# VH-VL binders against q5slc1: the designs that were tried, part 8

Target 1, 112 residues: q5slc1
Amino acid sequence: MGALRGRWAEEEALRFLLGKGYRLLWRNRRTPFGEVDLFMEKDGVYVVVEVKQRASARFGAPLEAITPGKVRRLLQSARFLLGRDDLPVRLEAVLVHGTPKDFRLEHLVLEL

## First folded at step 23 (VH-VL)

Design j2
Fold by ESMFold2, look of step 23:
Formats: C-alpha cells, sequence, structure tokens
Structure j2 (fold): chain C 112 residues (1-112), chain A 119 residues (1-119), chain B 108 residues (1-108)
C-alpha cells in the first residue's frame, strides 16, 4: 500500500525503470546471500537492480560499493529467488544523487 | 580474440612499491572484471583483488587490504595493480586475468610479470 | 591457509580415469571452477561453474559438484594432461576469490 519509510530514492529509481519498460517482480527481498532492492525483467532478461543514494549531485564519481564481490552476492541472491542458476540475470545500478526535491539519476548496466 | 599484455619483469628493494600493468587487446573490459592473482615460486595461486573497469570499483583480499591498489583506465583498456611496502615474501609471478563474474570464471590470463624483491 | 582443500598430488596410469577433488564449506554456496597449469605457463580454464566445459577443452574433462565437494574427472588420461590443477571458488561471504592449494597430476 504505502511507500516504505526512507525509501524515496528507491521509489524514484523504480519509477524511472518502469518508464523504460522494465517490469517489477519483487522488491526488498532478503535471501541467504543478501538483500535485493529491485528484481525486475526487461525483454526476457531478469535484472537485479541495486539502488544507491548519494548525497552529492556530482555525476561521474566512481561507483562506491558496487564491487566484484557485491555483484557476485547480488547474482547469487537473484538465482536463489529464481530457484535456478541457468537463466540470464543482468546486474544494473541506479544512483540517485541529491534530495527528494532536487535529484538526478544515473543508470548503469553491467552487460551480460 | 582477446589477449592480456602485462608489463615486464621487475627487481625491487624491500620497502619499495611496484606497479604492474595489464592491457587488453582485441576487445574491451565492458562486461568483465580484471582479477590479479600471484604465484610465489613453488607455491599455488593467490587472489589479490579485482576491479570492474566500467564502474571503477575494486575489492581486495583481506591479506592485501591497505597494501594493494587496483585501478583501471577505460580509455586505454588497461588495468593496474600497485603493491606497496614490498617484502621478500612478495617475490612472485603476478598475473592479471579477465574475470567473468556472471559465470564464475577467469578465461583469459596474462603471461605474468615476475617481481623479485631483494636487496 | 586455504579454505579449499585439494590433495597435493595424484597419479594415474595412461588411459585410466582419475578424479581430483576439492573440498570446502563455501562450495555449497558458490560453484567451483577448475584450471590447468603446466610448468612455466599461465593457468587455463578447463571447467567452470561446476560442470561446464569451455570450447577447445577435450571431452575427457568433466566436472561435478555436491555439498562441500567439487570434482574434476579425467576419463582416459593422456600424457599431455600431466599438470597442476587448481579449483577456484569464493569464501563464504562471496566477496573474495579462493583457490585450492593445487593438485599435481602425474600420468604414468
Amino acid sequence: as target 1 above (112 residues)
Amino acid sequence: EVQLVQSGAEVKKPGSSVKVSCKASGGTFRRYAISWVRQAPGQGLEWMGAIIPKFGTANYAQKFQGRVTITADKSTSTAYMELSSLRSEDTAVYYCARDYIYEYYMDVWGKGTTVTVSS
Amino acid sequence: SSELTQDPAVSVALGQTVRITCQGDSLSRYHATWYQQKPGQAPILVIYRKDNRPSGIPDRFSGSSSGNTASLTITGAQAEDEADYYCQSYDSSGYHVVFGGGTKLTVL
């Protein structure tokens, strides 16, 4: 029903991706491997999306904490949610810079 | 066909630093990480860390945290590993490897860079 | 010390079947990958994500995995298979790559 407290950045990321034709499957799902912010689908490919909120509105800064290890945990979480490990899953990130009244989005994709 | 070309062998004194380069030719890093793996004489493989060049984000094995820095330059398709405060125990062959995280493998390896730490 | 345990050496008679094992708690969570390394050379990928064989690797190489154990099987071992074999996975957190200590395969 209502938005989760303190999740304005996630709501904006979700709206942005829905507007790009992504379909939402699950959100805020915990697994033995970690938590998935948004689990989506686009053009027959499952997509795990990490949403990061940054206080700075600067674009082009390095992506903090979306490291090889973090990607691995997100992929294992997605495969756990699917119940199999032979389907394509793509990692994406949405960086939300700024505040609810003045924000910018940066959409990043690690290609399969 | 992608190849990883590494910089040449180095001889270093204890307490100094070394920076090894790893250049991809015949492809890009766009969907890969680059892992660094070393092998001391007569020993096994030891992972040091990895970077996702597209994102510029690296993580390191706990043993090397604070001594190793891994960076990438996307414009030249080159990754770098710098190891500081060298000790004789750091004498090893240092490999870079193309790391496909989606499938848990390193499929393309550089030929290795021999680093010898002695005084 | 290694989170993945391999026997340091095994021998096989030419044409016979050999199994190289890799054991560790994290293998129940993260698939194993196998590399072959010959003296003076970089490792090459032979099996990835438990049982997948890359193009160019002979059919005699196969992989399997269950629980805390992964295995590399060479059916009909050839002289050219003499090499060191390393399993690779991740630590229990998933943040760090881990290699086994390696197994030297001697073909008699």
Scores: ipSAE 0.791, ipTM 0.899, lowest interface PAE 0.7, mean pLDDT 89
Fold by ESMFold2, fold request of step 24:
Order: C-alpha cells, then sequence, then structure tokens
Structure j2 (fold): chain C 112 residues (1-112), chain A 119 residues (1-119), chain B 108 residues (1-108)
C-alpha cells in the first residue's frame, strides 16, 4: 500500500520546510508534464519540491531517481502551475529515510 | 571562468570499452548537470546522457541504454562516461558539456575526445 | 514527433538577413536552444530557451518560436557567421535531449 506511506513522508517533509520558513502554495498537483508533490515559496523564489521515501530495499527493487530528465519535468510542471516561464523556480528534494516512528530527512537543493 | 578538460584521444578495438573523463577547472558542478554528446565524422550532434553530480543521478538516451555509464566525483569536479561493447559506428568525437537544466542550455563544452574504433 | 528537423544548408549574402528554422512537435512544450559550431571546434551557445542571448553573443543573433517552429535569425550576416547551427530541445517526455540535424550556413 503506497498512499499512506507517501503521505506521512510528505507530511514530514512539509513540516520540515515550513519550519525553515518556506510557504506552501500547492501540493499533490497534476500537470501535463507530471505530478508535483509540493510547490512552495521561499524569500521570493518559487520552489518545486520532490519528496522521496527511501523504502526498505528488497533485492531488485529500484528507487526512483531524481535525474536530469526528472528535474526538467518538475520545472515544466512548476512553470505550468505558475502560468509563465519567466520567473525563477528552484528544484529541491527531501529524502525521507525510515519509518514514521524513526526517520531522518535529507534536503537536496539544485542551486539556481 | 570555467573550462572543461577532457582526457586524450583513444584508439580502441571492437568489443572493448572506453572511459572518457571531463574535469571542471575554475568552477564547480553544484548547480549543473554534465551532458555527454558525440559527433561522428561529418555528422551531427548526438546526446548520450547526463548526470547531476550533486545528486549522483544519471539518465541516458535510449540508443545507449545498457552500453553507457555516466558517473561523477564531486570532490575532484570530474565526470566520466564509459561506453562498452565498442563497434566501428562508435568512432566519434565525444564532448562533455556543462548543462544548466533550469534554462535548457549547455554553455561550456570540452574540446572533445576523439575515439577511434578500428581493428 | 521527437525529431527536430532543420534544412541541411542555407546561404546568405554578406550583410543580409538569414533565418534558420527548426521543426518539431516537442517545440510546443520545450523551447529551443541554438548552438554554433565551426569546423574542428566544440559548439558554442548562441540562443537559449527561445530568444535569450547569452553574454558575448553579438546582437545580430536573435531567436523566436511559433507553434512547432523555432527560428534563429542573423541580421547583417558576417563572414565569421559561416558555421553549422544546431537547434536543441527534448523529446515529448522531457527526459532526453534532442538535437536537430544541423544547418550549414554559407556566407557569400
Amino acid sequence: as target 1 above (112 residues)
Amino acid sequence: EVQLVQSGAEVKKPGSSVKVSCKASGGTFRRYAISWVRQAPGQGLEWMGAIIPKFGTANYAQKFQGRVTITADKSTSTAYMELSSLRSEDTAVYYCARDYIYEYYMDVWGKGTTVTVSS
Amino acid sequence: SSELTQDPAVSVALGQTVRITCQGDSLSRYHATWYQQKPGQAPILVIYRKDNRPSGIPDRFSGSSSGNTASLTITGAQAEDEADYYCQSYDSSGYHVVFGGGTKLTVL
């Protein structure tokens, strides 16, 4: 079952970013370019945030990667949500490792 | 000012592999991807794949999936491209390029590494 | 289509205006970027994301797009503009970089 697992990780990522002064604009939005987990703002810069839960590894079960192609799709999704492509949008990711009772966060930023 | 310095020309036998390096001088890859683009004699540019060194994540053109591996070492500001199971059609100049994903451009290119595959 | 189509060659008289075009379905989703390449050299970025000109590129270079067509325009072409020009975009998925086949510009 995937939805509740993703929701707790997304909730923890959201709490973490709100505590760092980010403001939430939208969450879980579908676009023609893909799905955006969190769309936020910090210090006048829009931020698209991909939330990844590091599932327990079983042999042969790959983790989805934040590749150049994935970044591009997230950026296009953000620009779609804004309705324009002339504003700065920063890509970030929050990797959530572990379980609801015992987890850690890794915050990744692709600098503008 | 950043420059990309590539390893030297290679002459390889069919069936072998080649690994080309690409080192950044005067800058870092922290905000960039590194793309690998090849050009066969008299032909156009062909994208092979890219990596985001900060994340360590790569994706590849379908044509090269399974034969190409792109890696990076952040501590040395160096990216690598390895192409296996070489054949005559792989004879080309191989470029690395600094890829600014946010604006869809490659602004700094290495001078290229000539790889010749011949018996 | 994920392909980007360019005319293989185009000529322009010295001092005249020339347009190099790039056609592809993905251009409605991902704006084109343009590179100049002279023999024996690596490509150089000349226009990015439709119409942005990087620092150091002469004002005579401009870009535009409409629907599935991107254009690179050189106003007042000079002998040094003789080169191959490549458009770049992505496939429909956005995961893969795609280059056009290139256009050889000859300045007469």
Scores: ipSAE 0.804, ipTM 0.903, lowest interface PAE 0.7, mean pLDDT 90
Fold by OpenDDE, look of step 23:
Structure j2 (fold): chain C 112 residues (1-112), chain A 119 residues (1-119), chain B 108 residues (1-108)
Amino acid sequence: as target 1 above (112 residues)
Amino acid sequence: EVQLVQSGAEVKKPGSSVKVSCKASGGTFRRYAISWVRQAPGQGLEWMGAIIPKFGTANYAQKFQGRVTITADKSTSTAYMELSSLRSEDTAVYYCARDYIYEYYMDVWGKGTTVTVSS
Amino acid sequence: SSELTQDPAVSVALGQTVRITCQGDSLSRYHATWYQQKPGQAPILVIYRKDNRPSGIPDRFSGSSSGNTASLTITGAQAEDEADYYCQSYDSSGYHVVFGGGTKLTVL
């Protein structure tokens, strides 16, 4: 049920990013360094996207799970998937606020 | 050129708290984390924790978990490290450093803040 | 263990080559970063991601790795290279930064 709950949020995030010109490379990929929700490409830059679902509709909710360590693991996962570590990668987050019937998206970028 | 400007030296009594600031000058915290590293007299470097100011998220070394709090104010490009329940062993130079997570290094360091804990 | 181990002190004659080694299980998963520190100064980044050298760092500094070890090599040591050198990486989880104990390099 938890996995299913996350699926709609991920789907909306993906749809949002595709609409912005991102290209999907991988989704829901498990690596030795953790799971990658979405691995995408935008303008020649690889993007690791973390999708977070929030029950609250409040703006500016903390990304408490995206710590420096989490970022490192996501980058390691990206490099693992790429098979190389010399290409630019950045981290982005899509926060999905609300429910499947009433939601909003917040797109956050951590350029690396 | 980006510089990290730290607050001045502190003299504290055991059991008290100290809060050191680290302000980015000539740049922003937009793309980086801020790590805090201390060095006791004649000792090595010891990582305390790090924060992503943009997200407000932090990690802490296990040794300091529960005793250290790292925060950041994006509006002033300032990071803070607060250490409570100070002991004599906490006497050290405390550094903030720009942690470029993508490359796994700290490339810009503050000049350090000396914290002396004594009765 | 997530510890990084360094020899506490090494010496090198002027113009000679010295290698400072860092050992730790986590180095099999994460590259080492190297810092130079002189008395009364903050550390300076000299090598990152195994063998990358920041701008401004002399090319006599190089990095390498093998297994659970990482090494900083100074080829043609200069007097100004006398300093403490620290390796840095991450524990197995990636959530914690770890430093080696530091190596004091004396240039003779």
Scores: ipSAE 0.768, ipTM 0.912, lowest interface PAE 0.6, mean pLDDT 92
Fold by OpenDDE, last read:
Structure j2 (fold): chain C 112 residues (1-112), chain A 119 residues (1-119), chain B 108 residues (1-108)
Amino acid sequence: as target 1 above (112 residues)
Amino acid sequence: EVQLVQSGAEVKKPGSSVKVSCKASGGTFRRYAISWVRQAPGQGLEWMGAIIPKFGTANYAQKFQGRVTITADKSTSTAYMELSSLRSEDTAVYYCARDYIYEYYMDVWGKGTTVTVSS
Amino acid sequence: SSELTQDPAVSVALGQTVRITCQGDSLSRYHATWYQQKPGQAPILVIYRKDNRPSGIPDRFSGSSSGNTASLTITGAQAEDEADYYCQSYDSSGYHVVFGGGTKLTVL
């Protein structure tokens, strides 16, 4: 999340994941391969989390921004941050549906 | 065990469109991306684009942007590549391939679909 | 946009070693993947992430990289190794897959 208007969504996503036992390593980290919204660790596994904010409260919204190239860049970014490419990295997404005053979260594990 | 079964050969006229299908047999490609790669006679491999069937999201090579559409039907484990405004230069064998993004390779390939564009 | 370049053709004597090299700026950022293609057949993955071999690929195939180059080496070339070999990587943006022009390997 590079824009301030998306910061609240990222904050809520982070709070949500922290509550689930995730540990934050980096947030809003820019790499030569792109920006990582949240880079976390869960149960010994590194996790790249993409945060998406939607105005609609409808669950199951398309992840139109999660293209093959986007996934690739996120993985490369993660490996760049880790300084190594031999560790497994899981890709997840948190969709924030609604407004700062009324929102719901959808947590997706991306099977890729 | 997974195979990619592609639709049959096509003969098209210039200006028309072609839609090639790629069905996963013996499994699904739910966890993978599907890339489309073509090869003109006597030429090299040329990447056209790729889709993540699970998300329905795709990327396209700049050369084909606006002329190619890649889609997928998760319920039938089938990916599609539609190329419009066909020209003679589009005559080629079109391959679909399972693209494992985590390792950046294509490990399962279809047998290819020959598309011939001629007047 | 990025480009990967390969020699169009190379030859190797039976049992000898040959190296096919791929060059491109993106190779300083991304690993190369190598494919073997024989006439009338689809490409076959032979090396990925620089030096990994898929199951079923003979150990005479190996991969390496240096700077903006990646290489496929066949140590002890066999007659069945005669084929076209393509390197594959990604452009500078990382959004697009790119292939080298291919190298036709003749086994003498």
Scores: ipSAE 0.774, ipTM 0.908, lowest interface PAE 0.5, mean pLDDT 92
Fold by OpenDDE, last read:
Structure j2 (fold): chain C 112 residues (1-112), chain A 119 residues (1-119), chain B 108 residues (1-108)
Amino acid sequence: as target 1 above (112 residues)
Amino acid sequence: EVQLVQSGAEVKKPGSSVKVSCKASGGTFRRYAISWVRQAPGQGLEWMGAIIPKFGTANYAQKFQGRVTITADKSTSTAYMELSSLRSEDTAVYYCARDYIYEYYMDVWGKGTTVTVSS
Amino acid sequence: SSELTQDPAVSVALGQTVRITCQGDSLSRYHATWYQQKPGQAPILVIYRKDNRPSGIPDRFSGSSSGNTASLTITGAQAEDEADYYCQSYDSSGYHVVFGGGTKLTVL
């Protein structure tokens, strides 16, 4: 089924990434080009993180919502937030599988 | 070095479907999207849609929504564009192009596939 | 959706400068990409992200933008520059690629 997004899932995704050394720059930031769930920095690299909530516990499910246009909008949003379009931006995704009481995280580096 | 090799010319009847293939040669398109662009005789370029082969996700131009299906096979580095309910106005050269989303350009183009729709 | 408009045809004398302009509301948000197409050939990328030139493209090709317009300039037009030129960008949503109508450049 399609991917969903919940506040609790985003919170868990953020906690996960912070624990891995990511630094949060913006959260739930709306831009003229779309909304960025998490805009972060890791080892000097800017990262746009898309958080997806999945009911299924199955990992490796297709990222149905990550279309060319979605990627473009995310990158454009990131560059808008940065005020620059000449810096590299990495796109990542955190899939949260399950419920608030029982969940697992899948961290994907999309590298498009 | 990377080339996009497209399938051969097609002649179709109105109402039928055509499926054009686009294979990456000399590399992979894992890091790219593949856009499909057509050009009717004497006309301009018209974007039809694009797919991220890595994800299998696609966007379509509104004009072709519901009539075009873009797919990809990562194992063979091949993208496909299927257009159904063909009409004479669909007669055109169909191009696939490597769409580098991060730089907003299409830098590698196939040679095009001529699709002729006639009774 | 958004539309990109170009003059259908322009002419330039050998060695002279010509500017091909693309206009559209979305150009206020998104950069323009330019393609050159000669008869019987696939388009070739000549300018991207407003003013970047791919390797192999002569430096006589340049790009610029202002407001809701983007322009491709050929400074010192050569005979081989005779071709159709298309601008490309995205609609206001960013989900769809859009092309201009194309400009046929004749080198006199």
Scores: ipSAE 0.780, ipTM 0.912, lowest interface PAE 0.5, mean pLDDT 92

Design j2
Fold by OpenDDE, last read:
Structure j2 (fold): chain C 112 residues (1-112), chain A 119 residues (1-119), chain B 108 residues (1-108)
Amino acid sequence: as target 1 above (112 residues)
Amino acid sequence: EVQLVQSGAEVKKPGSSVKVSCKASGGTFRRYAISWVRQAPGQGLEWMGAIIPKFGTANYAQKFQGRVTITADKSTSTAYMELSSLRSEDTAVYYCARDYIYEYYMDVWGKGTTVTVSS
Amino acid sequence: SSELTQDPAVSVALGQTVRITCQGDSLSRYHATWYQQKPGQAPILVIYRKDNRPSGIPDRFSGSSSGNTASLTITGAQAEDEADYYCQSYDSSGYHVVFGGGTKLTVL
């Protein structure tokens, strides 16, 4: 489990994405390149989802952790899980703001 | 076609700071990262750091951590590299390059900015 | 930290084949990218993701990998191929870009 992610936050993120038509492939999957919170599929596209928990309910918080290196590691992790490096992978993030009893979700597409 | 246009040559004294700019011309670098790479005279390429202008997030080579700051202005499609506490060893040509993270390459390079540090 | 090593200089006769090799532990995990650099010019991408060639790069350039090594091969070297060649990859953490020391290719 990452420092910026709680189990409840991941569960809510997953529930949210499932409701949006995403299909879960893997969760909490460790690779030599790091851990993937959620590896999913949407409309035939593979998606790596980073779940981040925020104490504040404020939307639009900076993605300070989504550095070039972080993106690279997520891509490598995804391709490792797929067993091939020639498939497109989309990166997304779900920010969970608040507490288990009172939270909001912010869904971000990190495509580059 | 996208080109990276860098600021002009700089002559600096030891202990000072230099800030080099890199502007995307003929397009945008919003979809990419921008890496900074330097090359001392007669030496090889040395990566300094990179930024994702779209997110404003950057990471740095350990050697320059705390001494280099990489920023970007999306509205002007310009990336910046500021190096402080300059030393004679910082004399080099500094390149910005478009870093396509998904394919792990730098395909568009600026022409380089010569920075000379001398007392 | 992880580093990439290259022979500092190699020679090839005109029309012959030469292979430039890059070695490093991280190459067992990450692909290598190759750049060509001529004096007074910025580097030019010639091979990426092991064996892919960008548009505009002659097909005499090819890439390969094995174990902790990556290689750039020029099959039928031309005079204009005389240049410095750098391999590039990432350190073990994946957060940092790493370049090889470069190989100066002389075409005889």
Scores: ipSAE 0.794, ipTM 0.918, lowest interface PAE 0.5, mean pLDDT 92
Fold by ESMFold2, last read:
Parts: sequence; C-alpha cells; structure tokens
Structure j2 (fold): chain C 112 residues (1-112), chain A 119 residues (1-119), chain B 108 residues (1-108)
Amino acid sequence: as target 1 above (112 residues)
Amino acid sequence: EVQLVQSGAEVKKPGSSVKVSCKASGGTFRRYAISWVRQAPGQGLEWMGAIIPKFGTANYAQKFQGRVTITADKSTSTAYMELSSLRSEDTAVYYCARDYIYEYYMDVWGKGTTVTVSS
Amino acid sequence: SSELTQDPAVSVALGQTVRITCQGDSLSRYHATWYQQKPGQAPILVIYRKDNRPSGIPDRFSGSSSGNTASLTITGAQAEDEADYYCQSYDSSGYHVVFGGGTKLTVL
C-alpha cells in the first residue's frame, strides 16, 4: 500500500512487531509483483508483513483482502527483494482497527 | 496419511445450485489454502478459486466470479464450494486440493465429486 | 496473456527419455508445477516450483525451465508413467491459478 495511506497504522504495527523481537530490514518497497509494507526477520526467518487499516467508523471502506492471490504476490515480492527463491519467507499481516487515539491490533500468521 | 474426504455425487437440474464439502482427516488447514478444481468429461483441469481457512479469505477465477462461493469452517476442518445457476456445461468432477501457497503446489487432492446437470 | 500451452500428446519408447513442455508468458514470473493424472484418478504432484521433486516421486522425473518454457523430463520411462501431465502456474497478476491443457504420454 502507498506510504501516505495507513502511515500511522504502519508505525503502530512496526512498533508492535519490534516489541515482539522482530527486526526491520526494509519498508515500503515496490517490486514488479507489488508493494511490500514491512520486510522483517524473526528467529532467523524472513517475514513479509502486510499492514491493513480499518477505521471502525466506516463500514465498507475500501480494504484489500489478504486472499490466496494476495499472499502469492507478497511472497513473490519478497523473493524479488532477496534476489533468490530458496529461503523460507513467512507471510504475516497486522490489522489495525480504529483511529490513532483508539485502536486495536490483530496479528495474523500464515504458518510456514 | 492426510486425506480430503468429499461429499457424494449429485444430479442437478439446470438453474439450481450445488454445494460440495471437503473435510480434512489426519490434518488441519492452518498453513494451507484449499483450492477447488473441476474437470469436465474428457477435458483438462480448471481452477475455480481458493480460500485460506485461517483468514477466511477467498478469491475466484474470473469465469466463476458471481456464481461460486467458497467458505470454510475451521472448527470442523471443512471447506465448501457452492456453484449457482447450474447449466449442462457444469457437468464435471469437482476436486478440492490442499494448496501450499509458499511452494506453488497442491499436494493432497480429494477423490472428486461428480456433479451431473441434466433435465 | 497468461495461457499455458502444452502439446496434446507425446510418445516414448519404454526405457527412453521424453520431455513434456509447457509454454506461457507467466512462466518467467511464476515457476511451473507439474501433475500426473491417470484415468479415473485425481492428479498427483510430481514436480513443484520448477525443479523440486516431492518425496515418493521416482528420480527419473525432473523439471527445468528457460525463459517462457518449462519442461518435465522422464528418463528411463516405465509403463506406469503412461498418464496425462498438466503444468500449472499463475496468470501475470499472480491472483489466479492456470493449468495447461494437458499432455497425454503414451509409453510404447
């Protein structure tokens, strides 16, 4: 997603993951396969993290779903950034619900 | 060891709908998607769509958008595919397959459910 | 277009080597996976993501790719290798699975 949209949500997601012992490698990188919000590492495993923002006051606001197809694009983007396709990369998402003053995080992991 | 058990064969009339189930035994879906693939008599494989049960999110082949709905029940390790507005060309064997997105493969397939559409 | 093209049929003499090819623009972006299907049965995975062979698949099966072409090679073909073979990839967007039309392999 673009840097201006969800900027506060991305900062909160990053803080959350750093607090869980993740290490940041890259952020907001464009590839021929799509954009990667956060590219991180945890326990020796590369992790591509998609950050999604939901404003609780707006039912039906446009939000890209994390579908099988979206996961595939994120995975291929990660492999492009690594320059190789033989390393494990885990897909995760952080859903940020609410507003900057009143928000909740939901952490989703597609197990490797 | 892991098996996908599908519901039984169905005979349907044009204009009706069918719902096929796919239950995992000996395993769970927590790191997989479930894809649905059909094969008309004497024809090749045709992907219909997939769901990630852990996320509850599905996407569909363009040909089936608006006619197919794929859902999952994590508590019973069961996925479902419903195809509406049936026509005779929908006569096919419908497979579910365990889809490991990380490595681009479907490694466990159900035995298929034959759906026959005729008046 | 992300269509995957396979020859409809290929023959091989028992014990000889055969290549089954799959061609499509998307193969440069998403490596091919290969399935074997015998009559009346579900497909089985034989090669995934270009050249990986799952456990339980004989080592006479191998995969390769170059540009927009993927190949499944069977060295020392056996009678039980007679089957339909499908390549699989994705469309250029990565959102949709695409299968080739299938190749019927006959072992003479």
Scores: ipSAE 0.801, ipTM 0.903, lowest interface PAE 0.7, mean pLDDT 90

